VH-VL binders against Rho GTPase-activating protein gacD (gacD). Designs and how they scored, part 10

Target 1, 185 residues: Rho GTPase-activating protein gacD (gacD), of Dictyostelium discoideum (Social amoeba) (q54f80r185to369)
Amino acid sequence: APFSSATLSFINIFKIITALKKTNAIETEGLFRVNGNAESVRSLWLMLNNVQEAIPVDGNSSAHDLAGLLKLYLRESKFPLVPLELFTSPAVPATIDEARVFVEEKLPTENVRVLSYLIEYLEQVSLKSSINKMNPIGLGVCFAPNILRSVNTNPSNPQFQVHMTNIQSHCNFITLLIENRLKIF
Short names: E, the ipSAE of ESMFold2; O, the ipSAE of OpenDDE; V2, 0.75 times the mean of E and O plus 0.25 times the DockQ between their complexes.

## First folded at step 5 (VH-VL; framework fv_pritumumab)

Design r5 (from q6b with heavy chain S54R W103Y E104S; at its last look DockQ between E and O 0.07; V2 from the best seeds 0.00; counts 0 for: pae E 14.3 > 2, placed apart)
Fold by ESMFold2, look of step 5:
Structure r5 (fold): chain C 185 residues (1-185), chain A 122 residues (1-122), chain B 107 residues (1-107)
Amino acid sequence: as target 1 above (185 residues)
Amino acid sequence: EVQLLESGGDLVQPGGSLRLSCAASGFTFSDYAMSWVRQAPGKGLEWVSAISGRGDSTNYADSVKGRFTISRDNSQNTLYLQMNSLRVEDTAVYICARDTPYYSGLDYFDYWGQGTLVTVSS
Amino acid sequence: DIQMTQSPSSLSASVGDRVTITCRASQGISDYLAWFQQKPGKAPKSLIYAASSLQSKVPTQFSGSGSGTDFTLTISSLQPEDFATYYCQQYDSYPWTFGGGTKVEIK
């Protein structure tokens, strides 16, 4: 059931990124590329839906588990952070100017707030790539399928078909955001 | 059942003001961008203004920019259009229209109200 | 602003006729084109989005085609309830703009 999870919110993204920062995850090799323990990640994700104000980081919570939580939250939220259907007008942005127009004119303001905060952290991760080995392209590959999701799953819809064939353009879009955050947001 | 019910249309003199309301029911109002569209007597349709589901982004046609203000109250499921400095050419039926959900990228109108008549005459 | 030109502005037809109406955009709009129907004194009704996708509960005599600048709405076999005015709308960029309408009348 692709839309059974909680709604996307800035508070939940803030909780997860705060936990990543508290563990100094930015210095972890392969952050976001290396999988966390699936059961641990799933347990953290289910806990996130509760009223608890902070994610516990004092136990055996690994950086890879928290990284997996971030990706899982983005993937399983009821509404995608960036619905692929928004690329109907305009098409997937390929330039800084196109991305800025998309963020300013098409993406809802709450989604922009969440995306901006997320991309800011990914930018910080990429600036430590000499240690963590995660450059903007690698982060784009890891995050594109989790950020860019379709709400419409009808294969007969022509827009569904176009979105599903644009995998590289999706990765390039996230890479563009990470590399050019201050010019776009 | 989606329902959009406009009110507040009236006869006003040039330079006057009106506030239009659109009561929404049968859907999660805050998920949807909303628009006002107008139709002058015997004429086609003209988009007037749009507002995002949360109310934090607005757009206006050049013909009304600076004179009209779109707003919404999501707790009351109501869309508003404050119309100031009204002109004779603003005479029209004003229609509340539901855009697709904010996340769809298919920004076309799937449900329309019946409209409320605004007449601007000296 | 993107100008939308509909043709013809009106036409007369009989029940059972095939009717085509066209819409031309002043610049490319990909497939970001909707069609809707309006009867006198009534609210518009959405028919087609994305140039060719039928809206829910729209009868199958309606179809749309085109991309870029030239678009067509077709009614394959006109029914008594199809006599109305038809509008196209672009949603490629603000401001959203409409064609001038095509009135389909009983012959």
Scores: ipSAE 0.000, ipTM 0.430, lowest interface PAE 14.3, mean pLDDT 83
Fold by OpenDDE, look of step 5:
Structure r5 (fold): chain C 185 residues (1-185), chain A 122 residues (1-122), chain B 107 residues (1-107)
Amino acid sequence: as target 1 above (185 residues)
Amino acid sequence: EVQLLESGGDLVQPGGSLRLSCAASGFTFSDYAMSWVRQAPGKGLEWVSAISGRGDSTNYADSVKGRFTISRDNSQNTLYLQMNSLRVEDTAVYICARDTPYYSGLDYFDYWGQGTLVTVSS
Amino acid sequence: DIQMTQSPSSLSASVGDRVTITCRASQGISDYLAWFQQKPGKAPKSLIYAASSLQSKVPTQFSGSGSGTDFTLTISSLQPEDFATYYCQQYDSYPWTFGGGTKVEIK
């Protein structure tokens, strides 16, 4: 992990999204596609362990920095939000029904809670696509590699190989969740 | 119903060896990491060792590293703790604990056994 | 290693009382903290995990709060069955470490 001094917890995902909402990041063009300032993101990362409640935001807070922090958190968390090992086959859910079954029967309750909250926010972001230029497809591309990961980072892990060779299916899955949130969760 | 039953506790002399077992039932054993936690008489809890579901990863407290070995037989749903070079300060009730599934976003103990007493005395 | 400082080591309370137990980590652990209850001669029982975000299937009088280094377990209204020893535990990184415990006794 690039920032080994910080502890990653799913609860911080809620805090980061709250900060994004408070700063009206949803109207920022290229949100989650445009990279934030690396140093600013690092600073935010390091302070998260000491934040009891909300991330302090002010007029100088950058939407892209907070967006970058969210993606980084998903990528570097101790456990992936959606472990690839939960897929019984190399195939990722491709229909609403398959996604529903996956969320209801395979994904742990805490993961469902966090994923549902995240997808809800991404849905809101997509509804402002005329302003921020981020539709469900674009958001799927931005988040799929960060949300869907292997618990085992060993390159020889079969699930790791699936992740590397079937990225499009992963993106489609996240897009599917965003477009059909109420039917799946 | 999830059940964890420890056995093998005994009285041994310093420098001696002992092997503990934990029989698990009521769940898919190989899906869960397992740990040993010990409690000296009248004292608090101390984590001893952990092993992954597949048994390919292990961790130890510094106090037991090099002396204790954690292992498991998933075909028999059994967790083991081989204790060598035992010391008086190793005297404790040794408890088997189930970790959350590896695919969870959390990593904590959700089930505990009753424990087995190990006494090291000259 | 991460040190967990639990306070108080013991307290006396009556049924119906509000009880607060604190746990402090030597470094930031985010919300990777669990609370356990243990009665004499019995196995520990999980109460709270992930600091305050999730609770085991236990009575609702138990609640957790905190993030970073300072954490609190609260018993809103102490019940007769709640007299026991309570432990906090961090699972941020190995070695996993426990607080020293808090014995809740009847006044």
Scores: ipSAE 0.034, ipTM 0.672, lowest interface PAE 3.8, mean pLDDT 88
ESMFold2 (binder alone), look of step 5: mean pLDDT 89; pTM 0.886

Design r6 (from q6b with heavy chain S57Y E104I, light chain G28D D92Y; at its last look DockQ between E and O 0.06; V2 from the best seeds 0.00; counts 0 for: pae E 13.5 > 2, placed apart)
Fold by ESMFold2, look of step 5:
Structure r6 (fold): chain C 185 residues (1-185), chain A 122 residues (1-122), chain B 107 residues (1-107)
Amino acid sequence: as target 1 above (185 residues)
Amino acid sequence: EVQLLESGGDLVQPGGSLRLSCAASGFTFSDYAMSWVRQAPGKGLEWVSAISGSGDYTNYADSVKGRFTISRDNSQNTLYLQMNSLRVEDTAVYICARDTPYWIGLDYFDYWGQGTLVTVSS
Amino acid sequence: DIQMTQSPSSLSASVGDRVTITCRASQDISDYLAWFQQKPGKAPKSLIYAASSLQSKVPTQFSGSGSGTDFTLTISSLQPEDFATYYCQQYYSYPWTFGGGTKVEIK
């Protein structure tokens, strides 16, 4: 593989979101929907491996490249932010109360910390949808496959089939989190 | 302290049936997928079957598919293996194993029971 | 099925020796490999997961390395309690499969 998996960490999410904020990415049309440049995203990925360095935001980094980096980091982390295996009982949360119970009782504390921080930023993005054209549903579509992943990627894994049949429910769950962040977290 | 205690192993004739149990304690049982692994006398380890924490999903080795059924009762913290149509080659120590919890991206076995001996012979 | 080829099948060693055990997968399994120790009459015990990560309370003379298809368990200085059979296991794809084992005996 051309880049190695990294362990999901709050510090890396913080670095990426800080860079997005410094570039005023929230006002960029199609943020998270429009692809970044693959070479640029890869170079930014390599910089995440340097614990002490902030992501540079002058000159070369576009908002779409930083947005691509965030999605790539979530997608390629060795451990998913929200393991699909957590949805076997209860089912994918569909109500605010179900989502709150899930966050409080099923998701590990460090994952909740990262998820809360990420959803807070996505909420901020959605509040500027008149400019960036990204509402909670659009953000849900862009982020669900990157946030909700099976810990076991084996095609024979029973959880893999559940994932493929529940894609719409996964998008709806992320949308629910964005729309109701303060009631859930 | 995590404890896994198997029972139900016995001597049976080919074609017979047995039901194995594994009593679990010291952890939240329903949070963990569980497996049965077997070890024939003087041989290596062979994975037999797995079941998700909820019990909704199961998988089996080809050698036992259609003959063995894994199940669990989360209210009793117990894992089961129903073994039907037993064959001489099913003779082994059957060991229950705890898979990693769902929030770890690994599916290896972190705790093992001592096992229960099943002997299939005429 | 992913075949796990473990070598050697047995070895004789003295206390203090460096011991190396290898495991080869029939396909790329990334780092989804675990190592177990089993003493006679005892349950297996987890030593290494993710190819190189040491389980808690496992002594530091044990180490693992490798990725892809080739993996190694090393015991840097064999202790009296380390005479046992060692197994590798892949957990990349069902069915989970084990190597044939390596019995480490007193020389």
Scores: ipSAE 0.005, ipTM 0.456, lowest interface PAE 13.5, mean pLDDT 83
Fold by OpenDDE, look of step 5:
Structure r6 (fold): chain C 185 residues (1-185), chain A 122 residues (1-122), chain B 107 residues (1-107)
Amino acid sequence: as target 1 above (185 residues)
Amino acid sequence: EVQLLESGGDLVQPGGSLRLSCAASGFTFSDYAMSWVRQAPGKGLEWVSAISGSGDYTNYADSVKGRFTISRDNSQNTLYLQMNSLRVEDTAVYICARDTPYWIGLDYFDYWGQGTLVTVSS
Amino acid sequence: DIQMTQSPSSLSASVGDRVTITCRASQDISDYLAWFQQKPGKAPKSLIYAASSLQSKVPTQFSGSGSGTDFTLTISSLQPEDFATYYCQQYYSYPWTFGGGTKVEIK
């Protein structure tokens, strides 16, 4: 990993999204698709892990930097927001009902809480797609690899390999959540 | 059903030591961060300490830092609070509370025990 | 440390009344505020948590609002079981701090 692994923190997710909201990042074209400045994102990463207060929005951090931070945080977290091991088969939920069942029966309550909050923000982003050009499909592509990960990241793990070959279904799942948030959560 | 049961509260003299326990059941203990919160008689709530599910991360209020140690035994589903150098102002009902899963972070108390009374008096 | 100030410290109300409790933070805490209920001789109970855009409510007569420094807990229709002391708590930064409490008594 390019950065030291950090424990996934609900508070940190809130902090990042709060910063995104305060900077009106939602109107930024290519939000979450366009990469931020690597050094800026690194600085934010360090701040996030060492500062207990909200991320300062002093104008130095661009929307893309904050967006990059969110994806990076999800990806580099010690534990995934949605562990792939929770899927009983290589198949992920493909319908609203399946997604609902997964959220209700499989995903830990606090993971559901964080995921719901994140998906709500992504829904808001998608509602501004005329401006930011990020629709639910695009957002699904951007976030699926960061949200859906294996607890065991050993490349030699057969289960990990199986899940890695099903990326499209992962993207579709996140898209499904964004498009049907109120029906699933 | 989630249950948290504190024990170990007692009357001690200033400068004394005491170890509190919180027995947890009804959930995967090791998955959840835990906290101690105390309430002095007739007073409000005060956060004391927190520990991650794995036990690798701990936090303390300044008022107890250096004197109290939070720990856990996940094999026994038990949370501990070692209290040393006790002061009169440490007198309170000490309550254990379940935080978020350790992979989510230290926030939000969703379940609370009934508490155990610690009295520090000469 | 962030100071949390609740108002009022106590109030009297009747069943069915609308009750409003205010919590003020000494600084901007965004929406990182939780509410707890405590009945005499009992442990606290989580009431409302999460950001303004996501709330966990138990039960439905309770609602939370606010962001920044001023927050409000509203009981739309006070029930007999709602007579208790209520606390706000910020989890914006360590140390987590609680308000002084608001005792809701029967009129």
Scores: ipSAE 0.018, ipTM 0.563, lowest interface PAE 6.6, mean pLDDT 87
ESMFold2 (binder alone), look of step 5: mean pLDDT 90; pTM 0.893

## First folded at step 7 (VH-VL; framework fv_pritumumab)

Design s1 (from r2 with heavy chain N59Y; at its last look DockQ between E and O 0.25; V2 from the best seeds 0.00; counts 0 for: pae O 8.3 > 2)
Fold by ESMFold2, look of step 9:
Structure s1 (fold): chain C 185 residues (1-185), chain A 122 residues (1-122), chain B 107 residues (1-107)
Amino acid sequence: as target 1 above (185 residues)
Amino acid sequence: EVQLLESGGDLVQPGGSLRLSCAASGFTFSDYAMSWVRQAPGKGLEWVSAISGSGDSTYYADSVKGRFTISRDNSQNTLYLQMNSLRVEDTAVYICARDTPYWEGLDYFDYWGQGTLVTVSS
Amino acid sequence: DIQMTQSPSSLSASVGDRVTITCRASQDISDYLAWFQQKPGKAPKSLIYAASSLQSKVPTQFSGSGSGTDFTLTISSLQPEDFATYYCQQYWSYPWTFGGGTKVEIK
């Protein structure tokens, strides 16, 4: 499957989200919108490959650094979690029914498992928006460029390439998934 | 800790060429996209060009396409702008600017250099 | 290209005044808008990104609002060091474009 995200590991997503939960990051204002320290995020990224160890969560880990790690992990996968090439017309799914069909019929099973787990956490974050100030739209803006990518895109490119492909529909799709997780997954 | 220092601005005649440099320090240079922005004397800001962290992707304002080339040397932490076929309208202070890390999903300038003056006149 | 129309082009104000500067995009740019401050002879200083997020170490009198096409920078109580020129900038798509600037000067 040329668009499979087999290089993404459910175990690694689980490790990162577990670290976010252990730090009670969900109560952090601007989680996923406020930048972490880039050097700290990169250091955590290099440590991530040891599946036998949890990510170290001592008093020095910033919630914003762990949030950056999640975004970097999604950005650096060899294949995107949701390849743009799977949209058979230029239209991105815009309704609950279209998203459900896409998840059930187009996206590989391994990608669906990772995506479902990720969206579940983002939903939990959005339910605490009175504290963290991150609603589904804000999370969609933060995550769309890292989740929705073309297989032909270098991960280190600025997101301006995403803008050339109608970024609004990409943000709306992620927002739709967060707002309607149980109906779609 | 973050420092951006431009150099290479000079007086050149129309049709001439000039190469600008921006020396970067205090951060992992390759993690960041970089831009050149210019400001004509007494006027506002104009974005000129951008380059990805790896250097593989470049983008240019229409006014400079085909004449200017942005590049970077990640081993020397240096951003460049090669300016050819210069015009009087290119007279400006040229400022390098750092974007955010590419994984954050927002492309905005978080640090600016002080700039280097390019004057194009006969 | 996305045109950014900034207004007013200049204004006069006293220390302690509330100042409002507006910026209008020629198309929907969501919240991909930044605000910069520039003093004469100095490099621009980043104030706000994502329309409303304050850059680190920026004083609390600055705030931003808006989404879509209409955006506002507010200085809640003007300080002596806030007399400068302010620019908005869209980063929705290249070419990135700036507003024409708003000079805030002492009355």
Scores: ipSAE 0.324, ipTM 0.664, lowest interface PAE 3.0, mean pLDDT 84
Fold by ESMFold2-Fast, scan of step 7:
Structure s1 (fold): chain C 185 residues (1-185), chain A 122 residues (1-122), chain B 107 residues (1-107)
Amino acid sequence: as target 1 above (185 residues)
Amino acid sequence: EVQLLESGGDLVQPGGSLRLSCAASGFTFSDYAMSWVRQAPGKGLEWVSAISGSGDSTYYADSVKGRFTISRDNSQNTLYLQMNSLRVEDTAVYICARDTPYWEGLDYFDYWGQGTLVTVSS
Amino acid sequence: DIQMTQSPSSLSASVGDRVTITCRASQDISDYLAWFQQKPGKAPKSLIYAASSLQSKVPTQFSGSGSGTDFTLTISSLQPEDFATYYCQQYWSYPWTFGGGTKVEIK
């Protein structure tokens, strides 16, 4: 994969989160829980892959569509943001110390930068839970299947649909990162 | 508009076979996992089988494992259920249901077809 | 398998009444609970997902609440078109399982 491909991944996350901030998405009830329009999300994803300029935002932009775009982009990334293969058998990090060690020693530096930026935004979302009704547990549920995936699986074949009995540990990991961002990153 | 139209229900003898189809329109079919749910006359809903958007993963209720096969043709926007070794207790209306788009997280059903009746009787 | 217990199995109500239906999971399913409406001879219609999120175009008289093991569907002011059977469904773990249904009948 060329060097520019690696940097483009972070740029796209940055562009999507910037668009969410411009729409004041953090004050939208059910942000990331309420589904966007799937056809609109797919259209935005196709545009994002071919255009390097900022995502245009106006009064007609849907926060739910941009939220869906973020989830789809994470899901469709060539390599998942947190590959399941990086968890040494059998434990997903469950404590602050385990998560910190994972981020410092196991996760590639580029992935740490993206994950850190994403978790910072999700923490900001959770701080507005009185308005948006989204807490760290709810956000963990929405993001875990799109962040945590096996490197060799088709993105439209979700790991959580395949391994439903182990959902809780993955969701709890993302929730832990949101609740303890400053202690982990 | 989203539409799911089932076909293929019929009267069959115990031990017989039948193939059900569900024609989907109004959405990008391959973005969605799909399920078959059945309802016996006068009874509640029972999940039967599910298939991922790509078709790579399939799931079955214990009562139908080894007898039923779920499949899909994304080029034709069609979901299938091949039913073999049918039993009297398989008598039900079979309904196809659309799960959420694969990036939205865990599956739940947002749209349902009208169903097609399968009667297994001697 | 996760068992879903729904109560009551049936109830009689009049137009304008407030109706409450409950659903209990045999284990913690967080908020992975959906509610469906089914009219006689028709397919189910999705009402609520994630325990409390209304599906698009579903009237605001419908609301859902609960988390963990105990869930409630409320119809704040029953309309003529709301006489139907209602089902809860967990989507925490395969196999997906449904409650036994609650038939809301004209009084």
Scores: ipSAE 0.535, ipTM 0.765, lowest interface PAE 1.6, mean pLDDT 86
Fold by OpenDDE, look of step 9:
Structure s1 (fold): chain C 185 residues (1-185), chain A 122 residues (1-122), chain B 107 residues (1-107)
Amino acid sequence: as target 1 above (185 residues)
Amino acid sequence: EVQLLESGGDLVQPGGSLRLSCAASGFTFSDYAMSWVRQAPGKGLEWVSAISGSGDSTYYADSVKGRFTISRDNSQNTLYLQMNSLRVEDTAVYICARDTPYWEGLDYFDYWGQGTLVTVSS
Amino acid sequence: DIQMTQSPSSLSASVGDRVTITCRASQDISDYLAWFQQKPGKAPKSLIYAASSLQSKVPTQFSGSGSGTDFTLTISSLQPEDFATYYCQQYWSYPWTFGGGTKVEIK
């Protein structure tokens, strides 16, 4: 991996989202879909891990770079925000009630905190979809692979193939969270 | 300059196996997802498989699931496609393409190789 | 799977002509569409991505439009180097799917 795995931290997520908010990234067309500059994202990554203070928002980092950083941080966390192993069946929650039960009973408290905060921001992004062109469905597609991951990524794991087959359900799950945040969290 | 160079294309019989390689240069290979796209003679483009920058995520077209395996060696800047149980309809030029950065999770292609020809014939 | 339908499959045009190629998706893909150019015996070349900010550095004669299900690639003034086959591709959801292609030939 190009980046060392980091422990999932609410503080880091907060820093990134704060930077996104400060730069008014929410009005950026294709936010979270459009790629940032890889080198810029790398620099931000290093800064995130080495600096205790807020991410500088002096205009050097584009909205897409910060967006990329957020996705990268989620993907490169040592443990996924939503471990696929927490699903008792290959089926991902598909209803509000199922999602609520999952968040309440299966997901660790700290993960719920981070997920709730993240989904709240994504909801805000979706509310500006007329400008940024990112509706809940689009955001689900963008974030599902980064949020929902296996702890064990060994392709030889029988569960790996099962999870790979359910990519659409993963996207739908994130979309469901965005569309029904207040009912689920 | 970004360069992608495919190799490994050959003539094989149905049921045979073949391993394709794509040597990448001019960019941080591990930062980018990569895809294989194929084109049958005189036909259009067909997406075959994709792999994340880290290699942790792989995706396949239904037509190749269970038969093809995409992998990568980031230490060697090389993308692979292991093709097993080859069929006549797998005959195509196989092209490697650079996708979005590793963390994006969505793929669009910005650079393409020239491709390597795989012919499956009895 | 999302089906992409391009039209026409081929067309003849002259240098300087305005050319329009259409791509239709079987479902709403928002603006998750890309256009590619391919010349015979050559690798495809990326032309246009979904968001305006993602447009590749291509000659100004190329422009893309559309959202939802209907998309258009326009060549405002066809240049000699523009004779090629063009493909649309959706990346809304796996599997990625391409249109059938449009061959732009010399009249």
Scores: ipSAE 0.015, ipTM 0.542, lowest interface PAE 8.3, mean pLDDT 87
ESMFold2 (binder alone), look of step 9: mean pLDDT 90; pTM 0.898

Design s15 (from r2 with heavy chain D99E)
Fold by ESMFold2-Fast, scan of step 7:
Structure s15 (fold): chain C 185 residues (1-185), chain A 122 residues (1-122), chain B 107 residues (1-107)
Amino acid sequence: as target 1 above (185 residues)
Amino acid sequence: EVQLLESGGDLVQPGGSLRLSCAASGFTFSDYAMSWVRQAPGKGLEWVSAISGSGDSTNYADSVKGRFTISRDNSQNTLYLQMNSLRVEDTAVYICARETPYWEGLDYFDYWGQGTLVTVSS
Amino acid sequence: DIQMTQSPSSLSASVGDRVTITCRASQDISDYLAWFQQKPGKAPKSLIYAASSLQSKVPTQFSGSGSGTDFTLTISSLQPEDFATYYCQQYWSYPWTFGGGTKVEIK
């Protein structure tokens, strides 16, 4: 069906988040805000489809590279995790009730499962903000362009099509999900 | 090692045209949005134009809209700026700059080229 | 367009001094602010992004702070190679806009 994350694998999201947990990434300052090494991130992403087992993690593994991998994997999904086309007038949920209705009635079940698991991890990251300096607002900024995009567009294009008000509403939506996960999912 | 090397700057008359090139090496070119930034002699920095990693989306400063066209050839790792209807106030060093990888969600410049001088004069 | 006001336009300092440069945005840009260093006749070099994150291989004497509309670049102990012009830039919304620059000159 259209508006599905058919190629977005829960297993791969699980593998990436598991690797982040193994590196104790939640205690890394600037997690998701500090960029990883782009070539290392791309290499990890290319590896994902060829690795049946867990992502290898050792003392040399970069939390920032694994964080970048998560963002890249979300961005490159054949169908976006949250297709912009699912937002009908009004465009973007701005309240807890609007977000809950969106998740319950508009977002496909597969996408809800992946999004719920992702937001759970981002909530855990935000609860360690005294160490990692990442709050729900900062995480919203880092994740919104990778989670929310139009179907049938090249993943590298959407950033040039969004006006300031749309950018802010997209970031606010992700922040709302992080801050109110238990009331929405 | 990331390298950005601009070329094509020249002396041109008002109303003339010029095409600038920026040769990129040391990274996966298509993963990065690219921009042109200019600096008039003795003045500050002014953003001119940006293009997405795929080349399908572009943005322009109002002062150059309709006159300048940004494009890229990912197979040749080259960024272009086609400048038409040039004005005296377009005189500047034009610098190509690499934005962050498209998945990072932050569009700041992390690497800059050396620049190429464009002089528009009668 | 978002206006970026940078101050001072120039300052004179000695090696070892603490230098502070400020940048103000005409609207809330969250932490979408970068700082650049430019030496005479050279292209800019990226120093800081996301208001406070150091670019790879940038010396630790550089630090950034601020959020929303008010931002600061600090050089904790000025080195001979730090005499340059510094620019802030917002990347919240196109068109990207830069501050007017601060020239750090030797006393």
Scores: ipSAE 0.488, ipTM 0.789, lowest interface PAE 2.3, mean pLDDT 88

